# VHH binders against Aminopyrimidine aminohydrolase (tenA): the designs that were tried, part 9

Target 1, 224 residues: Aminopyrimidine aminohydrolase (tenA), of Halalkalibacterium halodurans (q9k9g8)
Amino acid sequence: MSFAASLYEKAQPIWEAGYNHPFVQGIGDGSLEKSKFQFFMKQDYLYLIDYARLFALGTLKGNDLQTMSTFSKLLHATLNVEMDLHRAYAKRLGISAEELEAIEPAATTLAYTSYMLNVAQRGSLLDLIAAVLPCTWSYYEIGVKLKGIPGASDHPFYGEWIKLYASDEFKELADWLIQMLDEEAKGLSSKEKAKLETIFLTTSRLENEFWDMAYNERMWNYNG

## First folded at step 4 (VHH)

Design g29 (from g06 with T58D; framework vhh_gefurulimab)
Fold by ESMFold2-Fast, scan of step 4:
Structure g29 (fold): chain B 224 residues (1-224), chain A 123 residues (1-123)
Amino acid sequence: as target 1 above (224 residues)
Amino acid sequence: EVQLVESGGGLVKPGGSLRLSCAASGFTFDDYAAAWFRQAPGKEREFVSAISWSGGSDYADSVKGRFTISRDNAKNSLYLQMNSLRAEDTAVYYCAARTGQWYLTSADEYDYWGQGTLVTVSS
């Protein structure tokens, strides 16, 4: 079993809970209210900006040209593929450029991106990979599962979202991160692997909090 | 100035094949997603196939297994190989490109359009 495969197995209860969340199920059956999806897209837009910064940081932390090139490709995909889909949805939802610039981050969004940036900036390249991989990998898994629901990818609004995350292009991004994780994790101690596992499972749990935040359209848990 | 020019249309018998070409000029084609749409007389424009900047593709259910979309960035060209043609495939076929890299299936997402090439499938 590879290290990434072992992390995948340990994350399954968390990722299964995410897949079963009413937000994700609502995308799959087409019942998710557009207001909840709009909230998600606005928060995800802020999330993707920091996610892009994490891939840029991966380029800085890479010690060889191949690693730097791979992170450059991951950065490119985030800025030009995922952001391209976000711009299309912003247009469909009637969100203006002014409105996009005025988006405020929810507490969950701040917690999620701040955790990843802190782990990545203070830690090793492996810490960064462990932090970012759950999002890319679990979104691909969700996309494939939702595409398997008859008619889901043909939905006039949610179909495009499902198609992108189920795509071979998106799978390739996950595969690159998995390969780097497995190559770099060879020779690590049990203690070092446990640390990477904690990071991987923590961002997996933060993704579930992100779904829940979007479904409840929640900015802060307590408004005073 | 972006320009798309289609070619390869014509009259073909049911079961026959045609290869459509689209020549792009005035821009860096490999940064763009591209698609084929068609419009039969008296009907609205419908999606046929799309291809991403990296070569990933999608097809309308009515053409899956019969049509193949491809691109050649070095030749600044998009292609549609049409096999097992049916009478219902009769339409004007349009080449389209968008300023994004991901392939979307809505015509409204495409910024640049060719003038179309007629494909007629009849005995």
Scores: ipSAE 0.503, ipTM 0.785, lowest interface PAE 2.6, mean pLDDT 91

Design g31 (from g06 with F27R D30S; framework vhh_gefurulimab)
Fold by ESMFold2-Fast, scan of step 4:
Structure g31 (fold): chain B 224 residues (1-224), chain A 123 residues (1-123)
Amino acid sequence: as target 1 above (224 residues)
Amino acid sequence: EVQLVESGGGLVKPGGSLRLSCAASGRTFSDYAAAWFRQAPGKEREFVSAISWSGGSTYADSVKGRFTISRDNAKNSLYLQMNSLRAEDTAVYYCAARTGQWYLTSADEYDYWGQGTLVTVSS
């Protein structure tokens, strides 16, 4: 089994819980309240900025031109494909540029992006890949599963979100990260692989916290 | 600024084929996602097909398997190859482009529009 395949199997209980979260299921059946999706989009705006920075850091950490090129493509997709969809939804939701600039990160958003940035900045290229891969890979898996629900991708509001994450273009991003992980992980010790597994599972769990944060529209767990 | 000009429309028999072209001028078309929409007599404008800047595409169910969207970024051109044409394909076909890389299916997302080219499928 490849290393990425092993991580995929270990992440399944976490990713299944994410797929079954009422936020994700509400996208699939069209019942998700737009207020919850608006909260998600505002936090996701901040998340995607840091996610883009992580791919920029990947280009810096890459030790050959092919790796640098691949991360530049991942950066481009985040800034120009995912952010393009984000801007379309912001327009549909009536979110002004002023509102976007006034967005404050929720505790979960800070925890998620700060964890990834800390792991990536202090660690190796492999640490960075392990941190970012769960989001890209699980979103593709979610997109494909939701697209399989009759009528879901034709929904006038949520259909565009499903179509992007189920796309072959988005699959390619996940495939690039998977291939880099498997190529670079060859010859690693059990201890090194355990560290990468911990990173991979941690960001998988933070993604579930992100769904839950958005569904409950919470900034902080305790707000005195 | 992008200006779009459609060509290739005309009268064609049922079962026939037709290739529509859309020429972009002004700004480099390769930076934009593009789409074909159509409006049949007495009906609202409907989505036909869209293509991302990188060539990924999507189709309305009514044309899937019969129509093929493509682009030539070097020529700043968008194409729609229409095969197995039916009477219900009769419409004015519009080329559209949006500032942005992803192909969306709503007409409201498209910033630049051509003037349209009439396709009539009749015996």
Scores: ipSAE 0.490, ipTM 0.779, lowest interface PAE 2.7, mean pLDDT 91

Design g34 (from g06 with S54T R98K Q101R; framework vhh_gefurulimab)
Fold by ESMFold2-Fast, scan of step 4:
Structure g34 (fold): chain B 224 residues (1-224), chain A 123 residues (1-123)
Amino acid sequence: as target 1 above (224 residues)
Amino acid sequence: EVQLVESGGGLVKPGGSLRLSCAASGFTFDDYAAAWFRQAPGKEREFVSAISWTGGSTYADSVKGRFTISRDNAKNSLYLQMNSLRAEDTAVYYCAAKTGRWYLTSADEYDYWGQGTLVTVSS
């Protein structure tokens, strides 16, 4: 079993809970209220900016030109591929450029991106990979599962989101991160592997919190 | 200045094959996603297939397994290989390109359009 495969198995209960979340199921069956998706897209816009910064950090932490090139491609995909989808949805939802600039981060968004940035800045390249991989990998898995629902990918509003994350293009991004994780994890101690597992499972759980935040349109849990 | 020009359309019997080409001028394909759309007489324009800047592709369910989209950035060209053609494939086929690297399936997202090439599938 590869290290990535072992992490994948341990994450399954968390990722299955995410797939079964009413937000994700609502994308698949077309029933998700557009207001909840709009909230998601606004928070995801802030998330992707920090996610891009994480890939820039990966370029800096890379120990060879191949690793640096791969992180450059991941950075480019985040800034141009995923942001293209965001621009399309912003247009359909009537979200102006001014509104995007004025987005306030929710507590969950701050917790998620701050955790990843702290782990990546203070840690190794492997710590960074363990932090970012769950999002890229689980989104591909979700996309493929939703695309398998008859008619889901043809939905006039949610179809584009499903197709992007189910794509061979997006799979390639996940595959690059998986390959780097497995190559760099060779020779690690049990203690080092346990640390990477904790990071991987933590961001997996934060993704579920992100779905829940978006579904409830929640900024802060206590306002006072 | 910016132009997309389709070619390769024509009359073909059911079960036949055609290869459509689209040549871009006035810009380079390198950072653009591209797509094929079609419009049958009396119907609205519908999505056929799309391809990202790196060659990743998607297809409408009606053409999946029969059509193959491809690109050649060195020739600044987009292609659609159409196999096992059916009468319902009869339409004017349009080449389209959008700013940005990711494909989308809505026609409204595409910035540049060709004039179209007619494909007639008839017994």
Scores: ipSAE 0.000, ipTM 0.272, lowest interface PAE 11.7, mean pLDDT 87

Design g35 (from g06 with Q101Y W102R Y103W; framework vhh_gefurulimab)
Fold by ESMFold2-Fast, scan of step 4:
Structure g35 (fold): chain B 224 residues (1-224), chain A 123 residues (1-123)
Amino acid sequence: as target 1 above (224 residues)
Amino acid sequence: EVQLVESGGGLVKPGGSLRLSCAASGFTFDDYAAAWFRQAPGKEREFVSAISWSGGSTYADSVKGRFTISRDNAKNSLYLQMNSLRAEDTAVYYCAARTGYRWLTSADEYDYWGQGTLVTVSS
């Protein structure tokens, strides 16, 4: 079994819980309250800023020019294409540019992105890949599963979100990271593989916390 | 100098098969993702199939189940096995390669291109 396949198998109980979360199921059946989805979009915008920083770190940590070039392209796409598309998508949902600029991160958003940045900055390129892959891979799988629900892709607000994450382009990003993980993990010790597994499972759990945060529209658990 | 040279194109009847080859020089496919694109007269260049440097592959919906992409790194060659050919498969087929570990379906992401090989599907 490949290393990525072994991580995938271990993450299944966590990813299945995510797919079954009321937020995700509400996207699929169209019942999710608009305010919860708007909250999600605002927090996701902040997440994308740190996601871009992760790709910048990937460029720095690449040990060859080809890897550096690939992460540079992902960084460019995130900052100059995906962010513009995300803002346009948010505007269609009634979220103004001023609102996006004024967004404050929720505790869960800070925990999630800070964990990934800390792991990526202090660790290896493989640590970075292990941190970011669960989000990309699980979102693609969620997108494909939701696209299979009759009428889900035709919803005025949620249909385009479903189509985006079920897309060939998003699949390619996941496949790229999976392939790099498998090739770069060859020859690693059991200790290094265990560390990568911990990172992979931790961000998988943080993604479930992200769904729960959005569903409950919580900024700070104690003061919210 | 990085070069890609296609071969194997020709005239074939509907339902027939062809195998396209792409020979690479100036680099090894071990370090590159590769793809096949095609361009019919008066149309833009469209994606056909891609293969990562580790062997993972993807296909355009129009060719899934009929075409098979493969690579032979020892020979620095890329192949496209085309079965059950249809008139709408008529096009100039291009081999493309990009630096990095994965394929992409957008033509503007590919750094190196061959000159193309013509495939005509008719009686």
Scores: ipSAE 0.000, ipTM 0.157, lowest interface PAE 14.9, mean pLDDT 84

Design g36 (from g06 with R98D T99F G100T Q101Y W102R Y103G L104W T105Y A107E D108T; framework vhh_gefurulimab)
Fold by ESMFold2-Fast, scan of step 4:
Structure g36 (fold): chain B 224 residues (1-224), chain A 123 residues (1-123)
Amino acid sequence: as target 1 above (224 residues)
Amino acid sequence: EVQLVESGGGLVKPGGSLRLSCAASGFTFDDYAAAWFRQAPGKEREFVSAISWSGGSTYADSVKGRFTISRDNAKNSLYLQMNSLRAEDTAVYYCAADFTYRGWYSETEYDYWGQGTLVTVSS
């Protein structure tokens, strides 16, 4: 079993809960209220900016030109492929440029991106990979599963989201991160592997919190 | 100035077919979601079918399998192919379009409307 495969198995209860979340299921069956998806897209805009910064940090932490090149490609995909989809949805949801510039991060968004940036900045390249991989990998898995629901990818609004994350192009991004994780993890101690597992499972759980935040349109739990 | 003009309505016997067209002018159709609604005499306006900017489509349960919505962006036009027509399909059919997605099914979510084309299904 590869290291990435072992992390995948340990994350399954968390990723399964995410897939079964009403937000995700509502995308698949077309029942998700557009207001909840609009909230998601606004928070996701802030998330993707920091996610791009994480791939830029990966380029900096790369120990050879091949690794640097791979993170450059991941950065490019985030800024152009995912942001292109985001811009299309923002346009269709009537989110103005002024509104995008004025988006305030929810507590969950701050917790998620701050955790990843802290781990990436203070840690190793492997710590960074463990932090970012769950999002890319689980989104591909969700996309494929939702595409398998009859009519889901034909939905006039959610179909494009499903098609992007189910794409072979998106799968390639996950595959690159998996390959780097397995290659770099060779020779690690049990203690270092346990640390990577904690990071991987933590961002997996934060993704579930992100779905829940979007479904409930929640900025803060206490409005003091 | 956005303008939508419907055509293709008429009298047809039950089981017959009609193809409705909606010609858009004053804007590039590619950027707009478009829909067909209908209103029978003395009834509320109801959703028939919608098509997104990306080509995805949806249908009211009453017409699913019988009607097909399509768009031709090069011709700036929207179409509704109606097959296996029934007396209950008798209505004025309206073309609707909107730049901003606000929902697919409510008439209140579309800013631009045509004047309608009458479809009468009778023996």
Scores: ipSAE 0.000, ipTM 0.207, lowest interface PAE 14.6, mean pLDDT 85

Design g37 (from g06 with D30S A34M A35S; framework vhh_gefurulimab)
Fold by ESMFold2-Fast, scan of step 4:
Structure g37 (fold): chain B 224 residues (1-224), chain A 123 residues (1-123)
Amino acid sequence: as target 1 above (224 residues)
Amino acid sequence: EVQLVESGGGLVKPGGSLRLSCAASGFTFSDYAMSWFRQAPGKEREFVSAISWSGGSTYADSVKGRFTISRDNAKNSLYLQMNSLRAEDTAVYYCAARTGQWYLTSADEYDYWGQGTLVTVSS
């Protein structure tokens, strides 16, 4: 079994819980209230900015031109493909440029992106890959599963979100990260692999916290 | 400045094939998502197919497996290969471009439109 495949198996209970979350299921059956999706898009805007910074950092940490090129493509996809979908939804939801500039991060958003940035900045390229891969890979898996629900990808509002994350283009981003993880992890000790597993599972759990935050429209766990 | 010019429409019998072309000018074609929409007489404009800046594509269920969208960035051109044509494919076909890299399926997301090319499928 490849290292990425072993991480995938260990993450399944976490990713399955995420897929079964009412936020995600509400996208699939079309019942998710637009107010909850609007909250998600506002927090996701802040998340994607930091996610883009992580890929920029991957470009900086790259040990050869191929790795640098791959992270450049991941950065480009985040800024121009995922953000392009975000801009379309912001327009449909009536979110102005002023509102986007005024968005404050929720505690969960800060915890998630700060954890990834700390791991990536202090650690190795492998630490960075382990931190970012769960989001890209699990979103592709969610997209494919939701697209398999009859009528889901044809939904007038949520269909576009499902189609992007189920796309071959998005799959390619996950495949690049998986390949780099498996190639770079060859020859590592059990202790170093355990560290990467902890990072991978931690960001997988933070993604579930992100779904829960968005569904409950929660900024802070204690509000004053 | 921005222009989209469709060609390749015409009369064809059921089961026949046509290849539509769209020549783009006045913008950096490779940075734009492109789409084909169609409008039959008395009906609203409907989505047919779209292609992202990177070549990924999507299709309306009614044409999937019969139509193929493609682009040639060096020639600033978009294509739609239409096979196994049916009477219900009769429509004016429009080339459309949106400011953005991802292909969306709503006509409202597209900024630039050609004048259309008529495809008639009849005996």
Scores: ipSAE 0.443, ipTM 0.748, lowest interface PAE 2.9, mean pLDDT 92

Design z22 (from z01 with G50Y T57Y S59Y; framework vhh_7z1x_3)
Fold by ESMFold2-Fast, scan of step 4:
Structure z22 (fold): chain B 224 residues (1-224), chain A 124 residues (1-124)
Amino acid sequence: as target 1 above (224 residues)
Amino acid sequence: QVQLVETGGGLVQPGGSLRLSCTASGFTFSSYSMNWVRQAPGKGLEWLSYISSSGSYIYYADSVKGRFTISRDNAKNTLYLQMNSLQPDDTAVYFCARDFTYRGWYSETPFDYWGQGTQVTVSS
């Protein structure tokens, strides 16, 4: 089995829980309250800024021009494709420029992006890939599964989100990360592979916390 | 090793009912979504139903909606399909399948582990 395939199998209980979270299912059946999606989009805006920085770090850490080029494309997709969707939804949701500038990260958002940035800055290129891949890969799978629900992709509000993450273009981003992970993981020790597995599963779990945060519109666990 | 075993198939008359069972072993059953899929003679695979790991989310193909009911017993590692108002065109081999696998990513179906199947024949 390839290394990425091994990580994918280990992550299935976590990703399945995410797919079946009320937030994600509410996107699929159209029942998700707009206020919860608005909260999600605000936090995801902050998340994507740091996610873009991670791909910039990947460009810097790349050992050759091919790797640098690939991360440059991932960075471009995050800043221009995913952020374009965010800007479109912000306008549709009535989120003002002042509100976007004033967005404060929730505890879960801080934990998630800080974990990834710490792992990426302290570690190797492979540590970075293991940290970012779960989000890109699982979002594509969620998109494809939701698109399979009759009428879901035709929803006037959630349809565009489903179509973006189910797209062949988005699949290509995940495929690039998977290919780099499998190629670079050849020759690694069992200890190094175990570290990558821990990183991959940790960000997979943080994504589930992100869904839960958004569904409950939670900033801090205890607000005093 | 992962193993799925279907039972409960057989011959039944039109309008009859049948309950299929699928016993899982070799993985934490309560952590995975499960599916029922069938293959009629000379036809491709047809997805029928999905149930989430907790049992809280359930979906059906239009061809069986209102007639079939999927359920699970996580304590017994068992998946069920209650089939009512059976029609001759329900004749098929019925499989249970675990959802979300790496093979599903690069294959035509999002399933990696399948059972051996159980034959259901609806005829007079």
Scores: ipSAE 0.000, ipTM 0.145, lowest interface PAE 16.4, mean pLDDT 85

Design z24 (from z01 with T28K T57K; framework vhh_7z1x_3)
Fold by ESMFold2-Fast, scan of step 4:
Structure z24 (fold): chain B 224 residues (1-224), chain A 124 residues (1-124)
Amino acid sequence: as target 1 above (224 residues)
Amino acid sequence: QVQLVETGGGLVQPGGSLRLSCTASGFKFSSYSMNWVRQAPGKGLEWLSGISSSGSKISYADSVKGRFTISRDNAKNTLYLQMNSLQPDDTAVYFCARDFTYRGWYSETPFDYWGQGTQVTVSS
C-alpha cells in the first residue's frame, strides 16, 4: 500500500462523518437552508485567501523548478480565477462585494487556516502537502458522491458547487498532490511518517469542524 | 521516467486526413490533462487542443476547431488527434504535452513534459 493510501484508510472514519454531516447531506438533497450556505461561502472566502498563501509557501519550498512552477500556477489560479468565480457565485447568493470584504473570521476558520499555515511555514514541503491534501481529496470524493444523486447537480444554488468539486480539474489537483506525497515520502523515517499522519488527520478533523461551524452559523463558541 | 512518443505524421495532400497518436509511459496517464501543440517552420509554438483527465472537458484553438478532434484512451495510455481537411499551413512538427490541474482556467497552459514531436507536411 502506498503512504497516501494508508493515510486515506486512517482518515475514512473522519471523512465518512463529514459526508454524513447535515450540511453536506443538505447540499446533496437540496434541503440545506440558504443562510447556512451563505455563511459557508463567506467563511470559505477567507479560507481561500490563506489557501492561496499555502500555494505561495509551496512555491518557496518546492524541491525543483517544475514543482515551484506548478505551485505558482495554483497560486495564480486561486487568487485571480477562483476568487473571481467565488465573488460571482456569492453575488448570485445575495452577498455583495462589500460584505465579502467586511467578513470577520469565525474561530473555526482561524483555527483551520492558522494550523495549516503554521505547519507549512515551520515544516517541509511534505508537511504542507499533508495539511492541504485532506481538503482537496475529500472535497473531490464528496463532489462525486453528491453528483450521483439524481437532480442534485440541477439545484439553482448547490448544483454548481457539486459540479465544481466533482470536476476533472479538482481530480487532477488531488491526484498530483497524492503522487507527490507518495514519491517524496519514500525514505522517510517512521517518526517523520507519524508526523505527516498527525497533520493529515488533524486537518481532516478541522474540515468536519468547518461543516459544523457553517451549519450552526457559529462565530465563536463563547461570546463573553 | 516520463516519456511521450508521437506517431502518425507524414506527407499528405491538401484536403487529406491524418490521425496522430501519443503513447505515454512512466506516469499514471489517467491523472493528467493532455494537449496537442505544433510548431510551423520559422514560427513559435501554437496550442491546438486540450483534453481533461477523463475526457469530459475538451477545448480547441479557433484555427483548428471543426477540423481537428482530440480524444484519449486511458486503458491504452494513448492520446489522439484526428486531423481532417488539412491545409498547407497545417505543416508543422506536432507535439503532445502533459499538463497539471487547473488547466481549464485558460486556453494557453504551461506544460511540464513534452514529446519528441512528429512531422506533418501538407503539400502538393
Scores: ipSAE 0.367, ipTM 0.692, lowest interface PAE 2.7, mean pLDDT 89

Design z27 (from z01 with S31T S33A T57Y; framework vhh_7z1x_3)
Fold by ESMFold2-Fast, scan of step 4:
Structure z27 (fold): chain B 224 residues (1-224), chain A 124 residues (1-124)
Amino acid sequence: as target 1 above (224 residues)
Amino acid sequence: QVQLVETGGGLVQPGGSLRLSCTASGFTFSTYAMNWVRQAPGKGLEWLSGISSSGSYISYADSVKGRFTISRDNAKNTLYLQMNSLQPDDTAVYFCARDFTYRGWYSETPFDYWGQGTQVTVSS
């Protein structure tokens, strides 16, 4: 078994819980209330800003020119293409540019992005990959599963989201990260592999918290 | 080896139409976003249009929006640009360009590989 395959197996109970979350199931069956998806999009906008910073760190930590170039392209695509598409989608959902600029991060968003940035900044390229891969890989798996639901990909708002994450292009990103993880993990000690597993499972759990946050439209636990 | 070959350029009257094709080989075409870019005589490169690898996401530069249509046929490894209502200012060498795919998006930025280009001349 490859290292990535072993992480995948250990993550299955967490990812299965995520797929079965009411937010995700509501995208698939079209029942998710628009307000919950709008909340998700607002928090995801903030998430993407820090996600771009992770790619900048990947560019710095790359062990060869090709890896540096790839992370640089991902950084550029996130800041200049994905952000523009996210803003366009938000407008179709009734979220203005002014609202996007005024968004405050929820506690879960802060925990998730701060954890990833801390791990990536202080650690190795492998630590960064272990932190980002669960989101990339699990979203592809969710997209493919939801696309299999009759009529799901034809939904006016959610159909595009499903098609995006089920895409062969998104699969290629996940596959690239998986390959890099497996290649770079060769020769690591059991202790080093355990650290990567902890990072991988932690961001997997934070993703489930992100779904739950969006479904409950929750900013802070005590609403103060 | 990665190869991109543009076809379909030529001389056309103002108000006319042309369809450009770009045939890809040496890579899995269906996994890459593709772009059309042009360079007019004495000017820099101008990005015109991009399409995601699945074809689900498309964008256009304001200068060609409503006149040009990008499309792709992944079974034939071919990218297309349908150009309508051509005007003299559309005279340029047209290039197809491969970009790295990212979460199904396409990029408006510098690209991995370019074709050699095909000349489009709009004149009387």
Scores: ipSAE 0.000, ipTM 0.211, lowest interface PAE 12.7, mean pLDDT 85

Design z30 (from z01 with G50S S56Y S59Y; framework vhh_7z1x_3)
Fold by ESMFold2-Fast, scan of step 4:
Structure z30 (fold): chain B 224 residues (1-224), chain A 124 residues (1-124)
Amino acid sequence: as target 1 above (224 residues)
Amino acid sequence: QVQLVETGGGLVQPGGSLRLSCTASGFTFSSYSMNWVRQAPGKGLEWLSSISSSGYTIYYADSVKGRFTISRDNAKNTLYLQMNSLQPDDTAVYFCARDFTYRGWYSETPFDYWGQGTQVTVSS
């Protein structure tokens, strides 16, 4: 079994719980309350800003010019294409320009992006890949599964989200990260592989917390 | 070792048809977008068509749209180009090329690997 395949198997209970979460199921059957999806989109906007920073770190940590160039292009695409599409989509969902500019991060959003950035900044390119791959891989699988539900892709609010994550471009990003992980993990010690597994499973769990946060529209659990 | 091998070229009369094949080895074919590119005598490279990893997203150059059809069989690691209504100016060496993804994200990544090409000659 490849290293990425072994991580995939270990993550399955976590990713299955995510797919079965009422938020994700509500996207697929169209029953998710619009307010919960709007909350998700606002928090996801903040997530994308830090996601772009992860690609900047990938550019820095790349071991060859082709890898550096690819991460640089992903950074450019995230900041100049994906962010613009996300802004347009959010506004069509009823999120005003003022609301979008005033978004504050929820505790879960801070935990998720701070964890990934900390791991990526202090670690290797492999640590960065292990941190980001679960989101990329699991979202592609969710997108494909939801796209298979009759009528789901035609939903006025959720159809575009489903099509985005089921896209070949998103699959190819996941496949590229999987290939890099497998190739670069050859020759790693058991201790080094265990560290990558911990990172991979931690961001998988944080993604489930992100679904739960959005479904409950939760900023902070305790307000003093 | 990454290899791309084109076959199916040859001599054809104007208005005729040919099907080109490109067999891939040394990489996970189903994970990459693939392209057809040609080079006519004395001219530069001309991109003709791209197909995404799953086959869902397909693009054509205006010069071949409606006449050429790109397809792939991931189980056979094979890319195809069905060429119909061939004209003398379709005479060229035809190459298959692997795209390093992200083309749809405005990254314009150059092709990673190319085949050796197959000659197509339209008789007039």
Scores: ipSAE 0.000, ipTM 0.185, lowest interface PAE 14.5, mean pLDDT 85

